# VH-VL binders against q0aze0: the designs that were tried, part 107

Target 1, 268 residues: q0aze0
Amino acid sequence: MKIILVNNRFKENTEKKAQEIAGQLSALNVEVIIDNGLDEPYAGTVDFIMVLGGDGTMLRAARRYGQRAIPVLGVNMGTVGFLSNIEINELAEYLPLILREEYSLEARMMLEVAVFQQQSLLTRVFCLNELLLRSNSPRMLSFALEISGQKLEPYRGDGLIVSTTTGSTAYSLSAGGPIADPQLDAFIVTPVASHIINKRPLVVSPEREISLHLLEEREAIIGIDGQIKMDFGAENRVLIKRAPHPLLMVNLKAKPFFTSIDRSLQRQ

## First folded at step 4 (VH-VL)

Design k20 (framework fv_ragifilimab)
Fold by ESMFold2-Fast, scan of step 4:
Structure k20 (fold): chain C 268 residues (1-268), chain A 124 residues (1-124), chain B 113 residues (1-113)
Amino acid sequence: as target 1 above (268 residues)
Amino acid sequence: QVQLVQSGAEVKKPGASVKVSCKGSGYTFTDYYMYWVRQAPGQGLEWIGVINPNSGGTTYNQKFKDRATMTVDKSISTAYMELSRLRSDDTAVYYCARVFESGSYYLDTPFDYWGQGTLVTVSS
Amino acid sequence: DIVMTQSPDSLAVSLGERATINCKSSQSVLYSSNNKNYLTWYQQKPGQPPKLLIYWASTRESGVPDRFSGSGSGTDFTLTISSLQAEDVAVYHCQQYYSTPLTFGQGTKLEIK
């Protein structure tokens, strides 16, 4: 068995813990590739991906490896989150099940985001939660939204979120979007502080193609999963589709989504 | 194993052009965006622009858009920055720098690898 | 454009004493979606490229000594060296990576008193 062990080099003690776990796995005749984010993604074939960290580390792992259709397990290292399945101190208990492939998989849709300048593709990224288009200044944006070639009336406001159902509890929630069962496949299109009073969140088929462009020059950014941002101007356009493969998340123990989100909302 | 190796120092006359190279090794060259930054003697750092090595798409700092040209040669994993109509105040060390993750125009992590720098001196 | 302003331009501190360098941005570099500040500190010694010290305003780069710390949020940021060592003599630069054009402060030269 070959496992990629993804850690966050930017969190104290994660590199040392990753080395300790790699040693334990090697003792069990498992080949381990450590990905601490410094190098390019491992190009070879692997059987399993273990992510050591919080939701942020899982979002990075999903971007790097989510399109390979390989099981991905989130192992929490102290930060409460939605994307991890077990705690680090539970790993020894569950390791035999991992090695025997005695677990279920939950498919989570991902977005494919392509940003263009003129006819040139600037970047193509995948993400698990959302794309955010937002003004980078106090000035409102004016922008065009097309859904599968259907041109909607222009939007005016601070921005727009195009989210997966997994992302429904991230930035889309803060902007007034619905909470969605992450086992459903859909795009959630949520306006950010729309000046047009009747612009509502839309829930659309994941087979739809969504495009965005600015109707006037403004300072704007495109945000990906709250981790990556790109400048976005009137010469740019973005195209959003369902990614070819979902992220395959490992379930070793029941994670009650609805009670978890309910408790999280009570804290806020 | 990741390395960015830049071309050697150059001395130019005012009005000439200079072309600085930056060769990447130890990673997939087309997966990471390349930034160019300069530093005049005794002064701060100044961003020139960014290039997507896969598409050749560029974004320039407005200050340099009239004179700077960034290009790539994917076959030899090399990026270039050419600055035309040189002035004495273009005397600087020019750096290339790679950003951390592929597929992103502007990342949530800073420059992770820097070239050693290329000194360009413009004679007065 | 986001303008980055450092203070002071130069600073002399005795060995073992605290050094404090400030950086101010003309607009917020706090990304509302993830609550992170897109602010980085670099150390640059003569003849060398800048070396990453701190990113996301307060996260130390691997291998950077514990005496270096970053703090602040939004528009006001501070780099602190708790006990100055001889090898810390350098120019320190702050940088925002919140939006293009990427912008740097003018630099703060740190010397031993």
Scores: ipSAE 0.000, ipTM 0.455, lowest interface PAE 12.9, mean pLDDT 84

Design k21 (framework fv_ragifilimab)
Fold by ESMFold2-Fast, scan of step 4:
Structure k21 (fold): chain C 268 residues (1-268), chain A 124 residues (1-124), chain B 113 residues (1-113)
Amino acid sequence: as target 1 above (268 residues)
Amino acid sequence: QVQLVQSGAEVKKPGASVKVSCKGSGYTFTGYYMYWVRQAPGQGLEWIGVINPNSGGTTYNQKFKDRATMTVDKSISTAYMELSRLRSDDTAVYYCARVFESGSYYLDTPFDYWGQGTLVTVSS
Amino acid sequence: DIVMTQSPDSLAVSLGERATINCKSSQSVLYSSNNKNYLTWYQQKPGQPPKLLIYWASTRESGVPDRFSGSGSGTDFTLTISSLQAEDVAVYHCQQYYSYPLTFGQGTKLEIK
């Protein structure tokens, strides 16, 4: 068995913990590759991906490996999150089940984001949570949103979020988007500080293609999962559609989405 | 062992162009934005632009937009900044600097590593 | 554009004494949605590139001695060196990264008295 151990080098003690876990796995005859985010993604075949860290580390793992149809387990390192399944202090208990493949998989849709400049493809990336379009400055944007070729009235404001259902509890929530069952496949389109009255979040079919471009010359940024930042100008267009493969998340422990969300949102 | 190594000093005549290179080593080149900043003798720092090495996407300071061109060659982990139609007041040390992709929705990481600088002298 | 103004332009402080450098932005660099100040401090020695000291107005970069501290919010920021050492002789620059274009202060030259 070959496992990729994904950690964040910039977090306290995660590198040391990754090495300790790698040693434990090697003693059990498991080949381990450590991905600390500084090098290119591992190009070889692997059987399992273990993510040590918070939601941010999981988002990076999903972007790097999510399209390969490999089981991915989130192991939390002390911060409450939505993408981890077990805590680090539970890993020893669950490790035998991982090695015997005694777990279920939950499929989570991903976005495919393609950025163009004057009909030329500049880049194509995948993400688990969302694409954010925002201004580089305090000046608001004017931009066009098209859904499967249907042109909506222009948007004016700070930006727009196109989110997966998994991303409904991330930045989309902060911008006023709905909480969505991650078992549903849908795009959630949430305006950021819209200046147009009654611009509400939209929930649309994952079969739709979403297109964005600027209507005025502005300096803007496209953000992917809060981790990739790309310049976006009036000559650019972005196309968003469902990625070819979902992320396969490992479920070792019952962590019902609704009870987790309910506790996080409770006002005390 | 992160290093940004820039090309050597250049002397140019007014009206010419200069192309400065910046080679990254010891890190994942495409994981960091590359910024270009200059400093005229005895003056403060002035931002020129930024390039995303992964996509080739650029944002320029409007002061330089019509004269500056930033490019990258991922195969050799090298970024370039070309400045055209040089004037004597373009005499400066030109720096490249990287910015880590932090996992925030905003440009929220500082210039953590800088190149050693390239002196460009423009004189008649 | 956000204009960054440092004071003083030059400062002489005795070894072991406190040095204080100020930076003022023409508009707030505090982003209300994440409650962060988009303000950095750099140290630059002659013939060398700038070196990162402080980011997010008050977060010290790894490896920077704890005698360096940053404070302030919105438009008024301060870099403090609590007990000046000989190696601290340099020009110090503040920078905002709240909006493009990115802008820097004019620099403050710190010398030993």
Scores: ipSAE 0.000, ipTM 0.415, lowest interface PAE 13.0, mean pLDDT 84

Design k3 (framework fv_ragifilimab)
Fold by ESMFold2-Fast, scan of step 4:
Structure k3 (fold): chain C 268 residues (1-268), chain A 124 residues (1-124), chain B 113 residues (1-113)
Amino acid sequence: as target 1 above (268 residues)
Amino acid sequence: QVQLVQSGAEVKKPGASVKVSCKGSGYTFTGYYMYWVRQAPGQGLEWIGVINPNSGGTTYNQKFKDRATMTVDKSISTAYMELSRLRSDDTAVYYCARVFESGTYYLDTPFDYWGQGTLVTVSS
Amino acid sequence: DIVMTQSPDSLAVSLGERATINCKSSQSVLYSSNNKNYLTWYQQKPGQPPKLLIYWASTRESGVPDRFSGSGSGTDFTLTISSLQAEDVAVYHCQQYYSTPLTFGQGTKLEIK
């Protein structure tokens, strides 16, 4: 068995913990690759990905490895989050199940985001939560939204979010979007501070293609999962569609989504 | 062990140019953006620009755009910052810093490794 | 461009006492999608480059003593040293990494009384 350990390079203790766990796995004849973010993603085949950290580390792992159809387990290192399944102090208990491949998998849809300058592809990235288009100045954006070639009336406001169902509890929620069951596949399109009365969040089929471009030259940015930030101008266009593969999340321990989100909202 | 090692101190006359080097070791050089920052004596830090060592793409602070040139030599894992038409108020310690994964996580991380600094003195 | 303003410019604190440094940004550096503030604090001793203390406004860098803490959100941030030690004499800088150009505060010089 070959496992990638993904950790947070900004914390010296997570590096030491990753080395400790790698040593334990190596003693059990498991080949371990440590990915602390300093190198390119490991290019070889692997059987399992173990993410040591919080939701942010999991989002990074999803972008690096999510399209390879490899099981990914989130192991919490002290920060409570929605994307981890077990705690670090539970790892020894669950390790035999991991090694025997005795776990279930939860498929989570991902977005494929392609950014163009005029007709040239600038970049293509994948994400688990959302794409955010927003103004980078006090000035309101004017932009066009197309869904499967259907041109909607122009939007005016601070921006727009295109979210997966997994991302429904992230920025989309703060902007007034619905809470979605992560077992469903859908895009959630949520306006950010729209100046047009009656612009509502849209829930659309994941088979649709969504495109965005500015109608006026403005300072704007595209944000991906809250981790990648790109300048976006009137010469740019973004195309969003369902990624070819979902992220395969390992389920070793029941984590009830609805009770967890309800509890979280009451504490806000 | 990540390390950034800069070239030695320089003394220049007004109107000359200076080229500061920064050699990276202990990591994949092309995998991370490089920032250049300066600090005049007794003053705060001022950002000059960023370069992607893999592509050679640059973004400059508008204040320095006319005079600063950032380049990379991948074969020796070294970044350069050249500042032309030097003035006495360009006297400063110039730092390189490694930040962000190239191609991903743009503006996602703080400066996590700094060079030791290069003192550039402009005197007439 | 985001303007970073620190206060005070300098302060003197007795050994073992609390030191507080403030930083304000002209625009929010909170990214709502991940609920993170793109704000760092650096410590700079004479003749040395800046050293990272706090990132994401409140996360302490590994190896930094627990007497250092960061707080705040959006536009108003605070660095606190709960019990000043002699080795803490330095200039402290806040920095935003939310948007280019990257910008720093003017620095706060911390001295022993």
Scores: ipSAE 0.000, ipTM 0.424, lowest interface PAE 13.6, mean pLDDT 84

Design k4 (framework fv_ragifilimab)
Fold by ESMFold2-Fast, scan of step 4:
Structure k4 (fold): chain C 268 residues (1-268), chain A 124 residues (1-124), chain B 113 residues (1-113)
Amino acid sequence: as target 1 above (268 residues)
Amino acid sequence: QVQLVQSGAEVKKPGASVKVSCKGSGYTFTGYYMYWVRQAPGQGLEWIGVINPNSGGTTYNQKFKDRATMTVDKSISTAYMELSRLRSDDTAVYYCARVFESGDYYLDTPFDYWGQGTLVTVSS
Amino acid sequence: DIVMTQSPDSLAVSLGERATINCKSSQSVLYSSNNKNYLTWYQQKPGQPPKLLIYWASTRESGVPDRFSGSGSGTDFTLTISSLQAEDVAVYHCQQYYSTPLTFGQGTKLEIK
């Protein structure tokens, strides 16, 4: 068996812990590849991905490996999150189940984001939570939203979020979007500080293509999962569609989504 | 070990172009964005642009957009920054720098490795 | 564009004493979705390229002595050297990587009294 250990170099002691776990796995005759973010994603065949960290580390793992149809397990190392399944102190208990493939998989949709300048593709990236279009100045954005070729009335405000159902509890929630069952495949389109009172979040089919462009020259950015940022100007267009493959998340332990989000909302 | 090695000092006349190279070694060249930054004598640092060596995609500081061109040659792990229509106030040390995170487009990591710098002097 | 302003432009501090350098951004560099400040500190000695000291406003780069610390959030940031040593004489730069264009402060020159 070959396992990728994904860890976060920005967290103190996580590299040491990753090396410790790699040694434990090697003692069980598991080949281990450590991905701490410094090198390109491992290109070879792997059987399993173990993510050591919080939700941010899982988002990076999803970007790097999510389209490869490999089981991904989130192991929490401190900060409580929505994308981890077990705690680090439970790992030894669950390792035999992992090695025997005694777990279920939950498919989570991902976004494919393509950014163009005129007709030229600048970049294509995948993400698990959302794309954010936002103003990078005090000035309000004016922008066009198209859904499967249907042109909506222009938007005016600070921006727009296009989210997966997994991302419904991330930035979309903070902007007033609905909480969605992650078992559903859908895009959630949530306005950010819209000047137009009646602009509501939209829940649309994952088969639709969403297109965004600015109607006026403004300082804007697009953000992806809160980790990737790029300038977005009037010469740019972004196309968002469902990614070809979902992220396959490992379920070893029952983690009730609705009771977890309910507790989280009461704290905030 | 990661190393960025830049081309040697250049002296140019106003109106000429200069092309600075930056060769990466000790890492996967296409896995890291390459930034270009300059520093005029006695002044602060000024960002010129960034290139994704995997895709060739670029983002420029608007101040340099019409004069700067960033390119890469993957076969020799080398990035280039060409600045045209040079003026006396383009006299500066030009640096290439690498950011930590790999991937297609990732701008929210620090510059963890820098080239040694290339002094470009523009005088008549 | 986000404007980065450092203060003071220069300071002289006695060996073993605390040095404090401030950096202010014209807009918040705190990203609400991940609760991180996109702020970096560099040390630059004469004739050398800048060296990374602190990223994410408060995380020390590997190999950087623990006398260096970063603090602050949003628009106001501080680099502190708790006990100045001779090798710390340098120009210190703050940088935001929250949005393009990437911008740097003007630099603070640190000298020994």
Scores: ipSAE 0.000, ipTM 0.439, lowest interface PAE 12.3, mean pLDDT 85

Design k5 (framework fv_ragifilimab)
Fold by ESMFold2-Fast, scan of step 4:
Structure k5 (fold): chain C 268 residues (1-268), chain A 124 residues (1-124), chain B 113 residues (1-113)
Amino acid sequence: as target 1 above (268 residues)
Amino acid sequence: QVQLVQSGAEVKKPGASVKVSCKGSGYTFTGYYMYWVRQAPGQGLEWIGVINPNSGGTTYNQKFKDRATMTVDKSISTAYMELSRLRSDDTAVYYCARVFESGEYYLDTPFDYWGQGTLVTVSS
Amino acid sequence: DIVMTQSPDSLAVSLGERATINCKSSQSVLYSSNNKNYLTWYQQKPGQPPKLLIYWASTRESGVPDRFSGSGSGTDFTLTISSLQAEDVAVYHCQQYYSTPLTFGQGTKLEIK
C-alpha cells in the first residue's frame, strides 16, 4: 500500500507529526510519500491520501490530487472545520480500517476553471470551494455572465462567486449565498455587492458552462478557494464547468452536516 | 535534479531580432509555468512575460508586448523568447525561470529555479 | 503597476552585526482571503542569477540559513540578517507577485565594512 501524507509546510508541528505517522506506516509495510506543498505533486500511483491539517490543507490536496479518483481522508490537527473526518488522536483507532479499506466514500463535485487570453488558453485549475471574481481597485466592475450560451444582463458591482455545494459554507455564504447540501451537485452563483437590486444568487445545473469577462478596462482578480489569485483583465475570459472527477472523501465516522452548520451559525 | 539551461551569449545590431532558448530537465516540463526576466548591466530585474508550456498561453508585460514573442517546443522541453527591433537599451542578461506547483496560476508561487542567463549585447 | 522601492540603495555592515533592508510597495500586496503577502526576497551574487531566500514575506526557503528573516505586511517589508557573514555580500531584491506586471525593487547592495 502506498499513501500520500499531505501537510501544511508553514506549521512545524504538522511537519513533525507527518514524519511520525510516516514512520508508523512504514513499520506496517506501507510506502509513504510526504507532500508538504514545496515539490510538484507526486506523479505515481497511490492507494490513499491522508491530509494532516485543517480545511486549507484539504483544499490544496483537492486541487493537486482530486482528479485522480483516490480516497482522501481529512485528519484534523486543531482547528474545527468541515472537510476533516477524524481527529489526529483518533488515527491509531481508525488506522486498521484504513489499511483494510473498510470505509465509505462521499463524492464531492469540483470546478474546472479555464482562463483564456483572447482565444489562447492561459491556464486550467481545479478547485473544491469556489472561484471569486473581484475588483482589485476601489472601482466596481462591469462584467458579462453567460450560462450555457445564455447572456445575462450586465453585472455591476464588486464581483461574483461561482461555488460548488461544498463551497456554499465558505465565501459564498459570506456574500449572501444559500447553504447547500454538499451531496447535491450544483453551481451556486452569488453576486458580491451588486449595484443592481434584482441580481440574486442562482443555483444552476452542474452540467452548465459559466463564462465571465469584463465589459470595461478594470483591474480585477480571480481567486481560487481563497488560496490562489490570478490577474483578470478585459482581454481575459474564464470558463467554468464541472470537473471530470469528484473528490472522493473518506468517511470513517458519521459527521452530520446540517447539525454542524446550524451550531456553527449559532456560535457566530 | 532540476535544471534550466539557456542558449549562449548573442551580439546583435540595432533593429535585429534575438531568440533566446531555455531547456528544462529533471522535471515535468509542461507542469510548470516559464517566466522571462531581464537585467540590464547594473540595473534591477524587469519581468517580460510568462508562458504556460502545456497550452502555449502567454501573458506579456505591456512594455514588451509589441516586440516580445514567447513560444515552447514540448517535444524537446524548450521555451523560447524572441525580442525584435532591438535597441541599445535592450542590452541585458535574459533569464528564464520556472514556478513550482503544477496546475496553479503563476501568481500563487514565487520563482524557484532560474536559468544561468543569456547576455544579449546590442551595439552598432 | 505596483512600484517597489528599496532602502537603502547600498549598505555596509561589519561582520557579525545586523543588516536591515527595507522594501515598500505602492499598494498593498496582502491578499485578504488567504492572509498572505505576495512578496519575495532574492539574493544575487555577481555573475549569478537571483536565488530565492524568502517567500510569502516571512517564509524562509529550504536551505537558507536561519540568520535570514523576513517581516512586514501590506506595504512595508524588511529583510534582516541577524549576524552578517562574508558569504552574504550580494545584491538583495524584493519582488511582488500580487499582480502583473510582476515588479522588483531596485536592489540593495550589501557590503562588508
Scores: ipSAE 0.012, ipTM 0.544, lowest interface PAE 9.1, mean pLDDT 85

Design k6 (framework fv_ragifilimab)
Fold by ESMFold2-Fast, scan of step 4:
Structure k6 (fold): chain C 268 residues (1-268), chain A 124 residues (1-124), chain B 113 residues (1-113)
Amino acid sequence: as target 1 above (268 residues)
Amino acid sequence: QVQLVQSGAEVKKPGASVKVSCKGSGYTFTGYYMYWVRQAPGQGLEWIGVINPNSGGTTYNQKFKDRATMTVDKSISTAYMELSRLRSDDTAVYYCARVFESGSWYLDTPFDYWGQGTLVTVSS
Amino acid sequence: DIVMTQSPDSLAVSLGERATINCKSSQSVLYSSNNKNYLTWYQQKPGQPPKLLIYWASTRESGVPDRFSGSGSGTDFTLTISSLQAEDVAVYHCQQYYSTPLTFGQGTKLEIK
């Protein structure tokens, strides 16, 4: 059995805990590869991915490994979040089930984002939550949105979010988007500063392709899951579609989404 | 219908500059990228660059970056390509071309409409 | 830069017979995420600008007769004219639009035998 252990080297105690867990797994004849985020993703075949940390660490793991159709387990290390299934103090209890493959899998859609400069592909990335197009100055953007060949009226505002249903509780929520059941597959298209532009969020089929480009030269950026940032100008375009594979999230215990989000909103 | 009409033939001396125009009609001028391509007599096609008519943003072939300047005048739906410091091997037909109305991603397909071409002859 | 190489440089084919023109790119022009080849074919008649014939390696432009077909993937592409007509006499150019600078093949001159 081979497991990738994903952690964040810069968070307090996570590296020490990752080494401790790696030692415990090795003692059980499990081969462990540690991914602390600093190097290229592990290229070999693996059976399971264990993510130690909060939602940010899970987003990185999904971007690096989510397209490989490998089970991914989120283990919370004292960070409040939505993407973990068990707590670190519960790991020893659940480890026998992991090794016997006694768990269920939940598929979560991902986005495939391709950024072009004119007709040249600059980068292709996958993400679990969203792509954000935003102004990097006080000036509003003017930009074109096309959905499956349908050209919409120009958008004017601070930006746009194209989100998965998993991402509905992240940036899209802050921008006025709906809370979506993560079991559903859909794109959520949410304008940034919608009160100025008078545009409504859209919920569209995940089979659609979405493209964006600027209509005026502005200082803008593209953000991916809040973790990758790149400059975006009038010579650029972005193409967004459903990723070929969903992230396969491990369920070892029930985590009631609606009750959890309800409690979270009441605290704010 | 969609039409791109270019300026007439030019004869220039080495070291001079030439400015070729391309007037679009029958479509929303600012909605499509404009490319510039040249073809020397008996030779293949060579890409010079692209301009977004809405923003004025440009991308040049590195070979031409220090001599070519692409601009637009939206009020008359006209794009321009100026090539400076002309040499005899700049003798070519210069074309403007519009990018796409052919399906899902209009920026993903190449040139759907071409101008008639402008012959630029560089001779002493 | 991606170098585009066509073969043959010139080709003579009898009316009604099949014409085959090849195009090779120095690097793959297949974008794996959308599974599309960024390869286009143009037809150019004397004194005229090039005319778009095929894009995405195999998609015919509206109004192009069905005797024209494109095939291939990655680095090796073919334009086929199944039954040559007199009006098909032209120079044919392939082009990649996978990366800048956009590059064209040298052209293949098609003549009646």
Scores: ipSAE 0.005, ipTM 0.386, lowest interface PAE 15.7, mean pLDDT 84

Design k7 (framework fv_ragifilimab)
Fold by ESMFold2-Fast, scan of step 4:
Structure k7 (fold): chain C 268 residues (1-268), chain A 124 residues (1-124), chain B 113 residues (1-113)
Amino acid sequence: as target 1 above (268 residues)
Amino acid sequence: QVQLVQSGAEVKKPGASVKVSCKGSGYTFTGYYMYWVRQAPGQGLEWIGVINPNSGGTTYNQKFKDRATMTVDKSISTAYMELSRLRSDDTAVYYCARVFESGSFYLDTPFDYWGQGTLVTVSS
Amino acid sequence: DIVMTQSPDSLAVSLGERATINCKSSQSVLYSSNNKNYLTWYQQKPGQPPKLLIYWASTRESGVPDRFSGSGSGTDFTLTISSLQAEDVAVYHCQQYYSTPLTFGQGTKLEIK
């Protein structure tokens, strides 16, 4: 068995913990590759990906490896999140199940985001939660949204979020989007502080293509999963579609999504 | 081992063009953005632009957009920065620099590996 | 454009003493969605390219001694060297990577008294 351990180099001592766990796995004849974000994603074949950290580390792992159709387990090392399945102090208990491949998988859709400058592709990235378009100045944006070639009336406001169902509890929720069952496949399109009061969040088929561009010269940025940020100007266009492969998340322990989100909302 | 190796020093007359190369090794060349930065003698650092080696897409500092051209040759893992219509105030050490995370947009990562620099002298 | 201003332009500090370098941005470099400051510090010794010291305003690059620390948020940032060593003599640059064009401070020359 070959496992990738993904950790966050930006958190103090998480790299040392990853080395410790790698040593334990190696003692069990498991080949271990450590990914702390410094090197290229590991190019070889692997059997399993273990993510050590919070939701942010899982988002990075999904971006780097989510398209490979390999089981990914979130192991929480701090604050409880939505994307981890077990806690670090439970790892020893569940490790025999991991090594015997005794777990279930939950497929989570991902976005493919392609950013163009005029007709040239600048970059293509994958993400698990969302793309955020927002103003980078005190001025509101004026922008065009197209869904499968259908041109909607112009948007005016602070921005727009295009989210997966997994991302429905992240930035989309804060902007007034619906809470979605993460087992459903859908895009959620949520306006950010729209000046037009009738602009509602949209829930659309994941087979649709979404395109965004600015209608006026403005300072704007696009953000991917809250981790990648790019300047976005009137010469830029972004195309969003369903990624070819879902992220395969490992379930070792029941995590009651609806009960958890309901309690979280009661505390707001 | 990641290395960025740049071409040697150049001496040019005003009005000429210069093309500086930067060869990457020890990593997947197309997975990381390449930045170009210059430093005039005794001065601070000045960003020229960034290129995506996979797509060839570029973003320039507006100050250089009409004179600078960034290109890549994927087959030899080499990036180029050409500056035309040289002036005496273009005398500087020109650096290439790589960001440290594959697949990131250029605004999400700092420069982690720098070339050794190429001195370009523009004199009459 | 975001303008980066360092202070002082030059600083002389005795060995073993604390050195403090400041960097101010003309607008915030804090990205609210991930709560990260897009601010780096570089060390540049004579005849060498810049070397990354600190990113995300306060995170030390691997291999950088713990006497180097970064602090601040939004528009005001500080690089501190808690106990100056002879090898720390260099020019220090701050840089924002929040928005293009990427911009650097003018540099602060650190010397031993």
Scores: ipSAE 0.000, ipTM 0.427, lowest interface PAE 14.5, mean pLDDT 85

